# Ledger of designs, part 6: VH-VL binders against Rho GTPase-activating protein gacY (gacY)

Target 1, 192 residues: Rho GTPase-activating protein gacY (gacY), of Dictyostelium discoideum (Social amoeba) (q54th9r528to719)
Amino acid sequence: APLEDVINRPDNPGEIPVLFEKGIAYLSRRGLQVEGLFRLSGANSQIKSLRQGFDQGEDVDLEDVEDVHTVAGLLKLYLRELPSPLFPFDLYSSFIEISKGEQTKPQKVESLKLLLSLLPPANKALSKHLFKFLGKVIENSSVNKMNSVNLSIVFAPNLLKDKEGNVMDAVADAQFVNQVVQLILDNINILF
Key: E = the ipSAE of ESMFold2; O = the ipSAE of OpenDDE; V2 = 0.75 times the mean of E and O plus 0.25 times the DockQ between their complexes.

## First folded at step 1 (VH-VL)

Design r4 (framework fv_retifanlimab; at its last look DockQ between E and O 0.05; V2 from the best seeds 0.00; counts 0 for: pae E 15.1 > 2, placed apart)
Fold by OpenDDE, look of step 2:
Structure r4 (fold): chain C 192 residues (1-192), chain A 119 residues (1-119), chain B 111 residues (1-111)
Amino acid sequence: as target 1 above (192 residues)
Amino acid sequence: QVQLVQSGAEVKKPGASVKVSCKASGYTFTSYYMNWVRQAPGQGLEWIGVINPSGGSTWLDQKFKDRVTITVDKSTSTAYMELSSLRSEDTAVYYCARGYSLWGYFDYWGQGTLVTVSS
Amino acid sequence: EIVLTQSPATLSLSPGERATLSCRASQSVEDYGSSYMNWFQQKPGQPPKLLIHDASNRATGVPSRFSGSGSGTDFTLTISSLEPEDFAVYFCQQRSNWPLTFGGGTKVEIK
């Protein structure tokens, strides 16, 4: 389902999906110091069950979930299952160009700031909450071992996709996708 | 228990308008979408539109955009579907159906309202 | 819009037999591992009743003899052993895209 439709649901009072509200809250309490957060896999069956619950509008209580990787997996799954990536298809080439370009890092950050400002409101809100949370994860990287590099590897393919979906192009662009997401993660305080 | 109770059968002439009501109970009215679906005699189901009772936003099938208005009264937990410029082909049982998820799969239905359009 | 074609139009069977109903979509209703296909049962004079949502999930209170399967454009509703109360019309419905659409229905009747 489109992100905008999700946040417009009657049972979604906030500016981001309730799934992320609860998920981020849960992981903030339980996950920040867990090694391999977002890198390690959770229980697929439970993740799917949780997804169904949220999709059905149930009052899902994540506190019943013992494995933090399950909740982390739920958030990744949601992002992956968006019909349009969190960073929309029409901005894909622009993001990649930032990574490929010969600009200095500060110049690239300014370009990123502009691109992020062009996001649809729903995408902008979710991006803000997501990356601010990931910033907290990075702050605890000495314990959880998830620095900006590792997180970019995990999240980049789920955040930025080519609409054409050509496998060869995806492979060719993979490093640039990762780099631009890492650049965002390294500059969260500036960009959000 | 969740219940959707619709208004009674209507008989209208071509060109007239009809407004069907659907009173909801047994759940938080503003927490679920309300859909309208119709079924001509002996025919299949046709989705008309949906409303978000919380904000009043609606989505309608293009086929009905010019003739259908979906509204809600939150104070009475009632949804309404008004169809104008009635035609004989509008003769059908009209259902309200609660949206259980983001999209339409409908876990609770009204009993239906027969609208007959005849000269 | 996504057109759903159900087959067969009519299925004549006896109690105890297995029923297999097909629903084909004009385009994929799959989205990153999710299949947005639902199944309804309707008896004369009654509104439709939700049986299966998202291809394979039984709704609350639905007997285990009902099961859904499929992905992409091809979906199946199976009744493992027909009970007398199962003779009805069955509709598939997609929630992948606006507008929401239903199939034409399959009537399961007693032989």
Scores: ipSAE 0.000, ipTM 0.534, lowest interface PAE 12.9, mean pLDDT 91
Fold by ESMFold2-Fast, scan of step 1:
Order: structure tokens, then sequence, then C-alpha cells
Structure r4 (fold): chain C 192 residues (1-192), chain A 119 residues (1-119), chain B 111 residues (1-111)
């Protein structure tokens, strides 16, 4: 279901999907010190069951989930399965161009700040909550081993996709896609 | 130190094309964006588009997308704006302007090139 | 597209007087706590010159008598005490959304 439709459901009281609200709260309490957060796999069958519960409007309680990697995997799955990526298809080329450009990092950050302002309201709200949370993960990278480089590799393919691209093009562009997300992660306080 | 020097005035017939140049000096050409803006005589400013000289990617106002091509020659630090299928309404002074970023403010401007479209 | 409306169209003042120029946007140009409204000065036969960027930041070399303020949809350019060289046309410009747009201009002329 499109992100805008999820946000507007009667059972969704806030500005981001309940799945993300509960997932971020869970991981903030239990996951920040866990090695390989978002890198290591959770229980796929449980991830599917949890996703189905949220999709059906059930009051899903994540506190009963023992494996933090399962909740982390749930958030990644949600982003991956959005009909349009969190950073919409029509902005893909613009984001990649910023990472490829010969401008300085401050110029690239200014370009990114204004480009992020073009995100639809629901995408902008979710991006803000997600990246602020990922900033907390990075603050604990000495323990969890997930710095901005590691998180960019994990999240970039789920945030940016070329609608016209094929598998070979995606592999070739991976460096630039990862660099965009890393630049955002390194400048969260400026961009959100 | 920073200078943007544009080509001279042009007189064209309706249906023709015009190509205006903007030669940059005093900075690293590929480190800034280049914008094109026009101004009809005695009127306000109208943004046409922008190019990133480092990669050649362009973003154009939808109004101009079918008629405008923006290009660069890195070896000469020169940006070009070509406008085809000229109409009388295209009579204007055309400016190049340097942008700090993709959405950047315009800190240096060329002197302008008057393009007159008349039969 | 964001439409920018400048008022007044013409402002007739004497040297030494304060000039206050308005620019109103059809929708907010404020995002993430920043306002993406710029101001330019243009004299006859010359290209526009950047005065203020992002609502309130003075461009390099611009005298302190020029100041910008505002947020959301309502923005103001103030010249605290007009000098002879300040009689010109002033344009606002937004860079918050695509395409970039300019206001119609305010002419500051000698009374």
Amino acid sequence: as target 1 above (192 residues)
Amino acid sequence: QVQLVQSGAEVKKPGASVKVSCKASGYTFTSYYMNWVRQAPGQGLEWIGVINPSGGSTWLDQKFKDRVTITVDKSTSTAYMELSSLRSEDTAVYYCARGYSLWGYFDYWGQGTLVTVSS
Amino acid sequence: EIVLTQSPATLSLSPGERATLSCRASQSVEDYGSSYMNWFQQKPGQPPKLLIHDASNRATGVPSRFSGSGSGTDFTLTISSLEPEDFAVYFCQQRSNWPLTFGGGTKVEIK
C-alpha cells in the first residue's frame, strides 16, 4: 500500500506508519547495543507474520519479540516493499548526480537539503524519523559495529531505486547510491 | 576575479535557433552549477534551467523542455544554451548565472546577451 | 509553481528614507526551519546583483543597510537609509521548489 494511504488509515494516529513508530521505539530500547543491527538476519517467518498483523490493523505488540534482528528486518522489509521507494523514483537521477558531482561536501549537503524538501509529506516525515534513529545507531557504533558506511550499504538499495534500471546498472551505480545515503547519515543535524 | 562573459547580441527570424555562450573564469568550472535566466525588455526574470558542468546533467523549466538544450565544454570552461523554434515572445536578454548548488542562489551573473526575434 | 507577488510595484522615496519591500509567496518557501527566499537588485542595462539569500543572509560586499526578514509566505527587504545608488528595481526569488520563480519586481525611484 502506498505510504500516504497507510498514514491516513483510521488506525494510524501519527505522521509515520505505526509499524515504524513501534519498531523504532523497540530498537531504541533493546537494539542500540546489539552487534550487527540491521546487518544480521532475523526470523523470516516471524517478520512475515508481524508484517501481516500490521497490514490487517492489528494492535501488534513488539515487546514479545525476543530477537532484535527480527524487528530490524521488519523495518527493512517495509521499506523494500513500498510501491515507490521512500526516495521516489523520479528523484533517483537527481540524488545520484549529487554524489557524482565534483562539488564540495558542503555544496552537496545544501543540494541534498533542498532536494529532500521535494519529498512528499509522508516520505519526508518517515525519512526524518528513520534517519534520526539511524543517527542514534551510529552513536553506538563502537558496540554495535554499524557506522554510516555500514548503514548506507544496508539501507541505500531500499531507499533509492532506478525505475528504468536493470540489474547490471544497479550494480554499477551501487557506489553512488551508497554515497548519497552515507552523506545524509553524516549530516543528519543539517538535513532534518 | 570570478567572471562570466557571454557571446554578443543575436538577431534571428521566427523558427530559427540561437546558441548563446557563457565563458567562465576565476574559479574551477566544474565546482559550481550554471543557470540560465531570461528577461524580456522591461519585464521580469524567468528561469530557464540549470546544468551541472561536472556531469552534464540538466534540469529545465517544463515550458522550455522541448526547445532548450544546455551543454558545457569543460576544456574551455564554457556553458551553452541553445533555444530552437524561436518565436517573437523569445525576444529577451539571456543571462548565465553561477549557482552554489543544484538549488543554489545565483552569486555571479554574465553581462547578458540580447536575442531579438523578428521577421 | 510558486507565484511570488511583490508590493508595492513602485516606491517613491527620498535619499535618507527607509524603504520596506514586500514579497508574498503563493505557498510556503520554508522547509526544515529554513526559508529559501532571495533578493536581487537590478540597475538599467546591468544584470541582477544578489543582495540577500535564504531570507536574511547578506551576500558578500552588500552594505549593512540592506536586511532581509520573514518566513513561510511573507518576506521583507529593508533598506534602512536610502543612498543615491540604491534607486533600482528589486526582485525576490524562491529556490524552495521547482521551477525556480521570481517576483514581478519593485521599482524604488526618487520622489
Scores: ipSAE 0.601, ipTM 0.801, lowest interface PAE 1.5, mean pLDDT 90
Fold by ESMFold2, look of step 2:
Structure r4 (fold): chain C 192 residues (1-192), chain A 119 residues (1-119), chain B 111 residues (1-111)
Amino acid sequence: as target 1 above (192 residues)
Amino acid sequence: QVQLVQSGAEVKKPGASVKVSCKASGYTFTSYYMNWVRQAPGQGLEWIGVINPSGGSTWLDQKFKDRVTITVDKSTSTAYMELSSLRSEDTAVYYCARGYSLWGYFDYWGQGTLVTVSS
Amino acid sequence: EIVLTQSPATLSLSPGERATLSCRASQSVEDYGSSYMNWFQQKPGQPPKLLIHDASNRATGVPSRFSGSGSGTDFTLTISSLEPEDFAVYFCQQRSNWPLTFGGGTKVEIK
């Protein structure tokens, strides 16, 4: 389901999907000092079962989930399966142009701030919650070993993708997709 | 400096339970995971499970899920592993092992506790 | 679960020789550019001691003669020049998926 539809459901009380609200709360409590958070994989069958519960509007309680990486995987799967990615298809080229460009990092950050202001309201709200949480993960990187480089590699393919879905273009662009997400992760306080 | 000191050897009959303790010192107990691993005589190592001492959440190998309980006492910096319904094949040295992460680095180990199960 | 197969089962070598120990995983233990294979040393009557974490990183206090390499499914522990204290059993251990599993061990013994 489209992100706007999810946040307008009666069973979704906040401005972001309840799946993310509960997942971020869980990971804030149990995940920040876990090595490889978001990098390691949980059990795919449990991730899909939890996802289905949220999709059906059930009151899913993540406290019963033993594996931290299952909850981290749930968040990644949700982002990857959005019909329109968190950073929408029509902005993909604009994001890539920023990373390919020869501007200074401060100039690229200014361009990113403008580009992020063009996100639809639902996408903007989810981006703010997600990246503020990823900032906390980075603050704990001495323990969890997940810095902005590591997180950009994990999240970039889940946040940005080419509308055509061409695998050869995705391989060629991978470094630029990673780089622009890393730049966002390095400047969370300015951008969000 | 970092030390994990385990309880003494035990001899048990089949069907009984055993509770092994592991007292930690030299570090902040709640900042590291505690694992339990066993080794049958002359054999390899088998992971049993792990506990987050801060909240008490546990993760166990499915082979032990119905027979093992892992707990902590934060006030004494002590972890416990209880194995019930003992069988002769449970004869092993049981180790506690500290880990930096949920998925285990096992950087410090206790001295081991021999549990012998015989009729 | 991920099965780890170590080879050889026994290495008979003299002090000063180079030891090469292999560990093969039944499926990849690599994720997001890191390989989640550890190596442990165990001497008789002692608990295991961590040597190498995540394929190639020496644990604190481990001598530089120990090195790890490999990725994906195939991993190697190398001891560049055996010292008398290095004659022990060595285990690999994966931490990429539950349950955490160990290899069967390679015994390094005096020739």
Scores: ipSAE 0.000, ipTM 0.441, lowest interface PAE 15.1, mean pLDDT 86
ESMFold2 (binder alone), look of step 2: mean pLDDT 92; pTM 0.929

Design r5 (framework fv_retifanlimab)
Fold by ESMFold2-Fast, scan of step 1:
Structure r5 (fold): chain C 192 residues (1-192), chain A 119 residues (1-119), chain B 111 residues (1-111)
Amino acid sequence: as target 1 above (192 residues)
Amino acid sequence: QVQLVQSGAEVKKPGASVKVSCKASGYTFTSYYMNWVRQAPGQGLEWIGVINPSGGSTWLDQKFKDRVTITVDKSTSTAYMELSSLRSEDTAVYYCARDFGYSYAMDVWGQGTLVTVSS
Amino acid sequence: EIVLTQSPATLSLSPGERATLSCRASQSVEDYGSSYMNWFQQKPGQPPKLLIHDASNRATGVPSRFSGSGSGTDFTLTISSLEPEDFAVYFCQQRSNWPLTFGGGTKVEIK
């Protein structure tokens, strides 16, 4: 279901999907010092079962999930399966242009700040919560081994997609997609 | 344990450049942003800019756009702020200050470096 | 840029009294339901010390007598009962928009 429809449901009290609110809370308590967080796979069948529960408005309790990689995988699956990616299709070219361009790093960050300000309210709220949480993951990278480079590789394909692009175009753009997400991760304090 | 130690006082002539250093210790240097802030004698605080030590990305106040360069040396956990084309109005104490985690809040500050610009 | 106006410029009080310091922003410093206003204390010859971040959150090691409140454009720093070491200059600072800006300061001095 589209992001704005999810947040407007009567069972969703906050600005972001309950799945993300509960998932981030869980990972903040249990996952920040776990090596390979978001890189290593969780139990795929459990991830899909948890996702279905949230989709149907069940009061899903994540505290019984023993494998932190399962909850991390749940968040990635949710982002991947959004009908329009978190960074909407119509902004894809603009995001990639920042990475490909010849601007200085401060200029690229200013361009990103402007572009992120154009996100729809639901996408903007979820982006802020997600990236601030990923900032906490990066703070613990000496233990969890997930720095901005590693997280950009993991998250970029789930955040940015070219609606009419083919597989070969996606492969060609991967470097630039990863670089723009890395730039966001390296500048969370400025952008959010 | 967490400390920012800055270089010593500088006296410069108008038109010269000054480069102030800020050596970090007691934390992972690349996990925190580093701000530069100045304070003219008896005056308020003025933000100059910030650097992300991990990627080297900087953002500067437009007032300083063509005169300030902020850099880092990750191997020595040291940040630098260079101010060129000095004027008497640039006489101030210059501070480095880190941001805690993903917050813009400057929680640890260097002791300050007095830069005096006089003929 | 966002201009921060602090009032009063000087507050003359005795130890044990309550101090209330104001900071007004030229435009809202709220984003996503949070108010991005910080407070710093500065004593002569020393760098500023963070007291409050994001309107109401006390920094580590800051005594409970310090509290922050407010939202939008109007913010307050309160010291419930002044101790001798609290006589200093206090600055508000916003992080809602670039460039980062500071207020002009309020000097809390002994009456």
Scores: ipSAE 0.000, ipTM 0.447, lowest interface PAE 15.9, mean pLDDT 86

Design r6 (framework fv_retifanlimab)
Fold by ESMFold2-Fast, scan of step 1:
Structure r6 (fold): chain C 192 residues (1-192), chain A 119 residues (1-119), chain B 111 residues (1-111)
Amino acid sequence: as target 1 above (192 residues)
Amino acid sequence: QVQLVQSGAEVKKPGASVKVSCKASGYTFTSYYMNWVRQAPGQGLEWIGVINPSGGSTWLDQKFKDRVTITVDKSTSTAYMELSSLRSEDTAVYYCARSPYFEGYFDYWGQGTLVTVSS
Amino acid sequence: EIVLTQSPATLSLSPGERATLSCRASQSVEDYGSSYMNWFQQKPGQPPKLLIHDASNRATGVPSRFSGSGSGTDFTLTISSLEPEDFAVYFCQQRSNWPLTFGGGTKVEIK
């Protein structure tokens, strides 16, 4: 279901999907010092079962989930399965041009701040919560081994997609998609 | 010609706030960034923050985020820096300085505004 | 934050002599093929004046005796032959990363 429909449900009291609210809370308590957070695989069958529970409006309690990689995988699955990516299709080329350009990093950050201001309200709110949380993951990178480079590789394919691109275009763009997400991760406090 | 003219010297008590102005002329105000930099007497230079006058977006050094607000009035081509909760160590000359782009170099400077914080 | 270390703190020379001022950065200030190190001159009671931007580009109206060089972490400002008006404090400043930072300054004084 579209992101704006999910946040407007009676069972979703906040500005982001309850799945993300509960998932971020869980990972903030239990996952920040776990090596390979978001990189290592969780239990796929459990991830799907948890997702179904949230989709059906069940009061899903994540506290009994033993494997933190399962909850991390749940968040990635949700982003991947959005009908329109978190960073909408119509902004794809603009994001890629920032990483391709020969501006200084601070000039690129200014361009990113302007692009992020154009996100729909639901996408903007979820992006803010997600990236502020990923900032906490990076703060613990000495233990969890997930820095901005690692997280950009993991999250970029789940955040940006070319609506009419083919597989060869996706391969060619991969470095630039990863670079722009890395730039966001390196500048979270300025951008959100 | 490009000119940046700042407001006059201020004497404030600890705990007060001060608002310094910087009036720009001789160029398109919204086409350049405006930075604020301070210098304590006999000391080095310390960057405070920058504003993009076209949109009002600001970026501040983490040290100043809780006490500094930078604003602009496009109709008068004037930038403002307000510093709250003043301490004696805030005694300094405060400069505005123009940059040609985000994190550009400071090509033109105001004359400076001395802010003295004393009991 | 990038820390800039200037040396020497004080340089005592006579008019006509060459001045060489150093600025070292705690990490590289190079990005996308450019070195983002600037130099400013400050005289008592005056605001700083831009001399050199982006390592080696002389600002408008700055005499040719001023030159900048260096890349990465090590930068130099050279004044080929000191004039009386050149006795001042010189600051380096990086614009590669937020926050923007300045060196502690080098005072060029008459011997």
Scores: ipSAE 0.000, ipTM 0.426, lowest interface PAE 19.7, mean pLDDT 86

Design u1 (framework fv_umesolerbart)
Fold by ESMFold2-Fast, scan of step 1:
Structure u1 (fold): chain C 192 residues (1-192), chain A 120 residues (1-120), chain B 107 residues (1-107)
Amino acid sequence: as target 1 above (192 residues)
Amino acid sequence: EVQLVESGGDLVQPGGSLRLSCAASGFTFSDYYMNWVRQAPGKGLEWVSFISSSGSTIYYADSVKGRFTISRDNAKKSLYLQMTSLRAEDTAVYYCARDYDFWSGYFDYWGQGTLVTVSS
Amino acid sequence: EIVMTQSPATLSVSPGERATLSCRASQSVSSYLAWYQQKPGQAPRRLIYGASTRATGIPARFSGSGSGTEFTLTISSLQSEDFAIYYCQQYDNWPLTFGGGTKVEIK
């Protein structure tokens, strides 16, 4: 389902999907010190079972999940499977042009700030919650080994994708997609 | 060019110990999770052990828990497997295998293997 | 642990024919399934991951399909260099487990 539809469901009281609200809370308590958070794979069959429960409006309790990588994988799966990515299809070329351009880093950050202001309200709210949480992960990178470079590689393909792109175009753009996400992660305080 | 080169395989007596090494080159070793996989003569593949990029997360197959110790030295770009209390069923070619980045848990590059023979 | 069962143990096929190899998981592994090729005296080589994605450099005649518990590796128009043992591997959960292998022989 589209992100707007999910947040407007009767069982979703907040401004972001309950899956993300519960997942971020779980990982903030149990995952920040875990090496390879978001990089190591959890139990994928359990991830899909948890996703199904949330999709059906069940009151899913994540506190019983033993493996933190399973909850991290659930968040990644949710982002990957959005009908329109968190950063919508129609903004893809604009994001890529920022990383491809020959602007200075401060100019690129200003362009990103403007582009992020164009996100639909639901996408903007989820982006703010997600990136602020990822900032906490980076703060603990000495223990968890997930810095902005590592997180950009993990999250970029789940946040940005070309609607009409073929495999060759995706490979050619991968470095630029990773770079723009890394730029966001390095400037969270300015952008959110 | 990615290369993984194992060494240390030898003939040992039951109850003995042996240390295997895997030398990595052609990539940033400290960024990758590593595994040991073994294969008994004429038999199939059996996963033995996993180590994360920093060495803080380690898993073992039940058959080797308490007897084998996986470790790594990122400065030397090397992976190790310390084997103790060796048994006849530990006889196998031991492969060093690199964990693929996005789909952690399967292997994109393997070493040539080193043969460990435990006499009985 | 998740048990992986491959069938048949041995396949004999003529050059140019299709070979179909099966892999069954004792519980669902979703699409977290890889296939490897091993030739005598050599280390295994990556063929397929994510149940159906071909690894770089792998010929189009190799294709993977399936999800959940039932998986298939298909080799269309089998070539002489395809003589090998093929292994499936699940990477959904620890411990990682392999099938027993299917030996493919060219007639």
Scores: ipSAE 0.005, ipTM 0.458, lowest interface PAE 15.8, mean pLDDT 86

Design u10 (framework fv_umesolerbart)
Fold by ESMFold2-Fast, scan of step 1:
Structure u10 (fold): chain C 192 residues (1-192), chain A 121 residues (1-121), chain B 107 residues (1-107)
Amino acid sequence: as target 1 above (192 residues)
Amino acid sequence: EVQLVESGGDLVQPGGSLRLSCAASGFTFSSYEMNWVRQAPGKGLEWVSFISSSGSYIYYADSVKGRFTISRDNAKKSLYLQMTSLRAEDTAVYYCARGGDYWEELYFDYWGQGTLVTVSS
Amino acid sequence: EIVMTQSPATLSVSPGERATLSCRASQSVSSNLAWYQQKPGQAPRRLIYGASTRATGIPARFSGSGSGTEFTLTISSLQSEDFAIYYCQQYNDWPYTFGGGTKVEIK
């Protein structure tokens, strides 16, 4: 289901999906000091079970999940399976052009701030919550080993996708997709 | 024990194509990032390509972009490098390298013995 | 790309002496720097990662230090098996890049 439909459901009280509210809360308490957060795989069977619970409108309690990588995997799965990526298909070329351009980093950040202002309200809200949380992960990178480079590798393909998914185009663009997400991660306080 | 064994190196004409393979054993291949690194005769190391554990995230050195394609088959525990439009400058020993296993670091913790690719008329 | 510069290109040392190898990055790589040893006819071998962490099985005479742009590999009391070429590598940003290498040879 589209992101705006999910946040408007009667069982979704906040501005972001309940899955993300609970997942971020869980990881903020238990995951910030865990090595390889978002890089390492959780238990796929449990991720699927948790996802089904949220999809069915169940009041899923994440506190009994022992493996933090399972909850991290749940968040990544949700982003990957959105019908339109968090950064919508129609903005893909604009995001890539920023990383390919020869502007200074401050100028690229200014361009990103403008581009992010064009996100639909639901996408903007989720992006703000996600990236502010990822900023906390980076603050703990001395222990968890997930800096902006590592997180961009993990998240970039789940945030930005070319609607025409040619394999050779994906290969050619991979570096630029990574670079633009890394630029966002390095400038969270300016951009959100 | 961890083993990486490269194969496929050969003498090939400029403009030709060649496929390199790397067979992994002694570890859970699907859990690790993989890389190709090359070394021209008498020269230093040059990173060529990266592929994530799932195969979803791929990066290339500018010198090979558009000509080389990295891929992996986790069921077969194998890494591949498809090379096209080969040039004399691609002549090198090609190493398969694991992208770090201590989860926290992406350095190359294990290397294969290499396979020689010679591009010459 | 981040350019890695190693110095000296060649270092002549007697057994039992200290060898100090330098590696400089053109921009900050934090502590995401590794050192490798390569002997003739062999694949590179891991020595140090995270700028200062010895890989399992690496003798204590090898030590790494530095952060940001300036890094050093030190080999105290150099042994005969330590004569080799040493490479630094940054894994902070794409593309990954290596230094040109420092050859440690017998004086």
Scores: ipSAE 0.000, ipTM 0.435, lowest interface PAE 16.6, mean pLDDT 85

Design u11 (framework fv_umesolerbart)
Fold by ESMFold2-Fast, scan of step 1:
Structure u11 (fold): chain C 192 residues (1-192), chain A 119 residues (1-119), chain B 107 residues (1-107)
Amino acid sequence: as target 1 above (192 residues)
Amino acid sequence: EVQLVESGGDLVQPGGSLRLSCAASGFTFSSYEMNWVRQAPGKGLEWVSFISSSGSYIYYADSVKGRFTISRDNAKKSLYLQMTSLRAEDTAVYYCARDYLDEYGMDVWGQGTLVTVSS
Amino acid sequence: EIVMTQSPATLSVSPGERATLSCRASQSVSSNLAWYQQKPGQAPRRLIYGASTRATGIPARFSGSGSGTEFTLTISSLQSEDFAIYYCQQYNDWPYTFGGGTKVEIK
């Protein structure tokens, strides 16, 4: 379901999907010191089962999930399967042009700040919560081994995609997609 | 606005019991971990107990283990601390405090409720 | 349990001076360390989280640094409203633990 529809459901009282509120809370307590967080695979069948529970409005309890990689995988799956990516289709070319451009990094960050201000309210709220959490993951990278480069590779394909592009076009753009997400991860305190 | 309001503090004799409550408003209570923290008169802060967002994981300070029970009711947006076998050293202002979402550490605190254990 | 030790217990300073407060953990807490300010009769107020990230609305004169076992809170130009007791707290492992506090008082 579209992000705006999810947050407007009667069973979703907050500004972001309950799945993300519960998932971020779980991972903040249990996952920050876990090596390979978001990189290593969780149990695919359990991830799908948890996702179905949230989609159907069940009061899903994550606290008894033993493997933190399962909860991390749940968050990635949710982003991947949004009908429109978190950074919407209509902003794709604008994000990529920042990455491809000849501007200095500080100039690119200022351009990103303006572009992020154009996100729909639901996308903006979820982006803020997600990236602030990812900043905390990076802060613990000496233990968990996940820095901004690693996280950009993991998250970029799930945050940005070209609506009418084919697989070969996506491969050609991968460098630029990864670069713009890494720039966001390196500048979270300026951008959010 | 995000608020936590404690209640239930009272004067109680050693060996007695009290139940403290903490009412949450202005946020999605079921998505946050909660803490009880206490402060004896003229002393520093002492962490008492933690409960996860679902209630599945609970931790206690050694000083209260076996005597205090933390619980929550997400439908009522309330946190509780059941205190039994109270001792003079349990005399303190008891705060409830919220962990996480946007920021980390205990970002929202109630005003506190005073528990006095004296004969 | 992880023992948090704060020093000094009391720091006497004049307005406009720099105050430096120390917090030591008995074992590594990574950057999972918060600083709180408490004024008489009030609940604690979170100043810093993640060892160095200033909470929303906290003045720039407050800064945190450190990782692992050694942490510092610095108040660069002490204002009259900064006279308070300051606590560090680790949230890396169970049980959660606070330092004993540093009282910053007017000289």
Scores: ipSAE 0.000, ipTM 0.439, lowest interface PAE 18.0, mean pLDDT 86

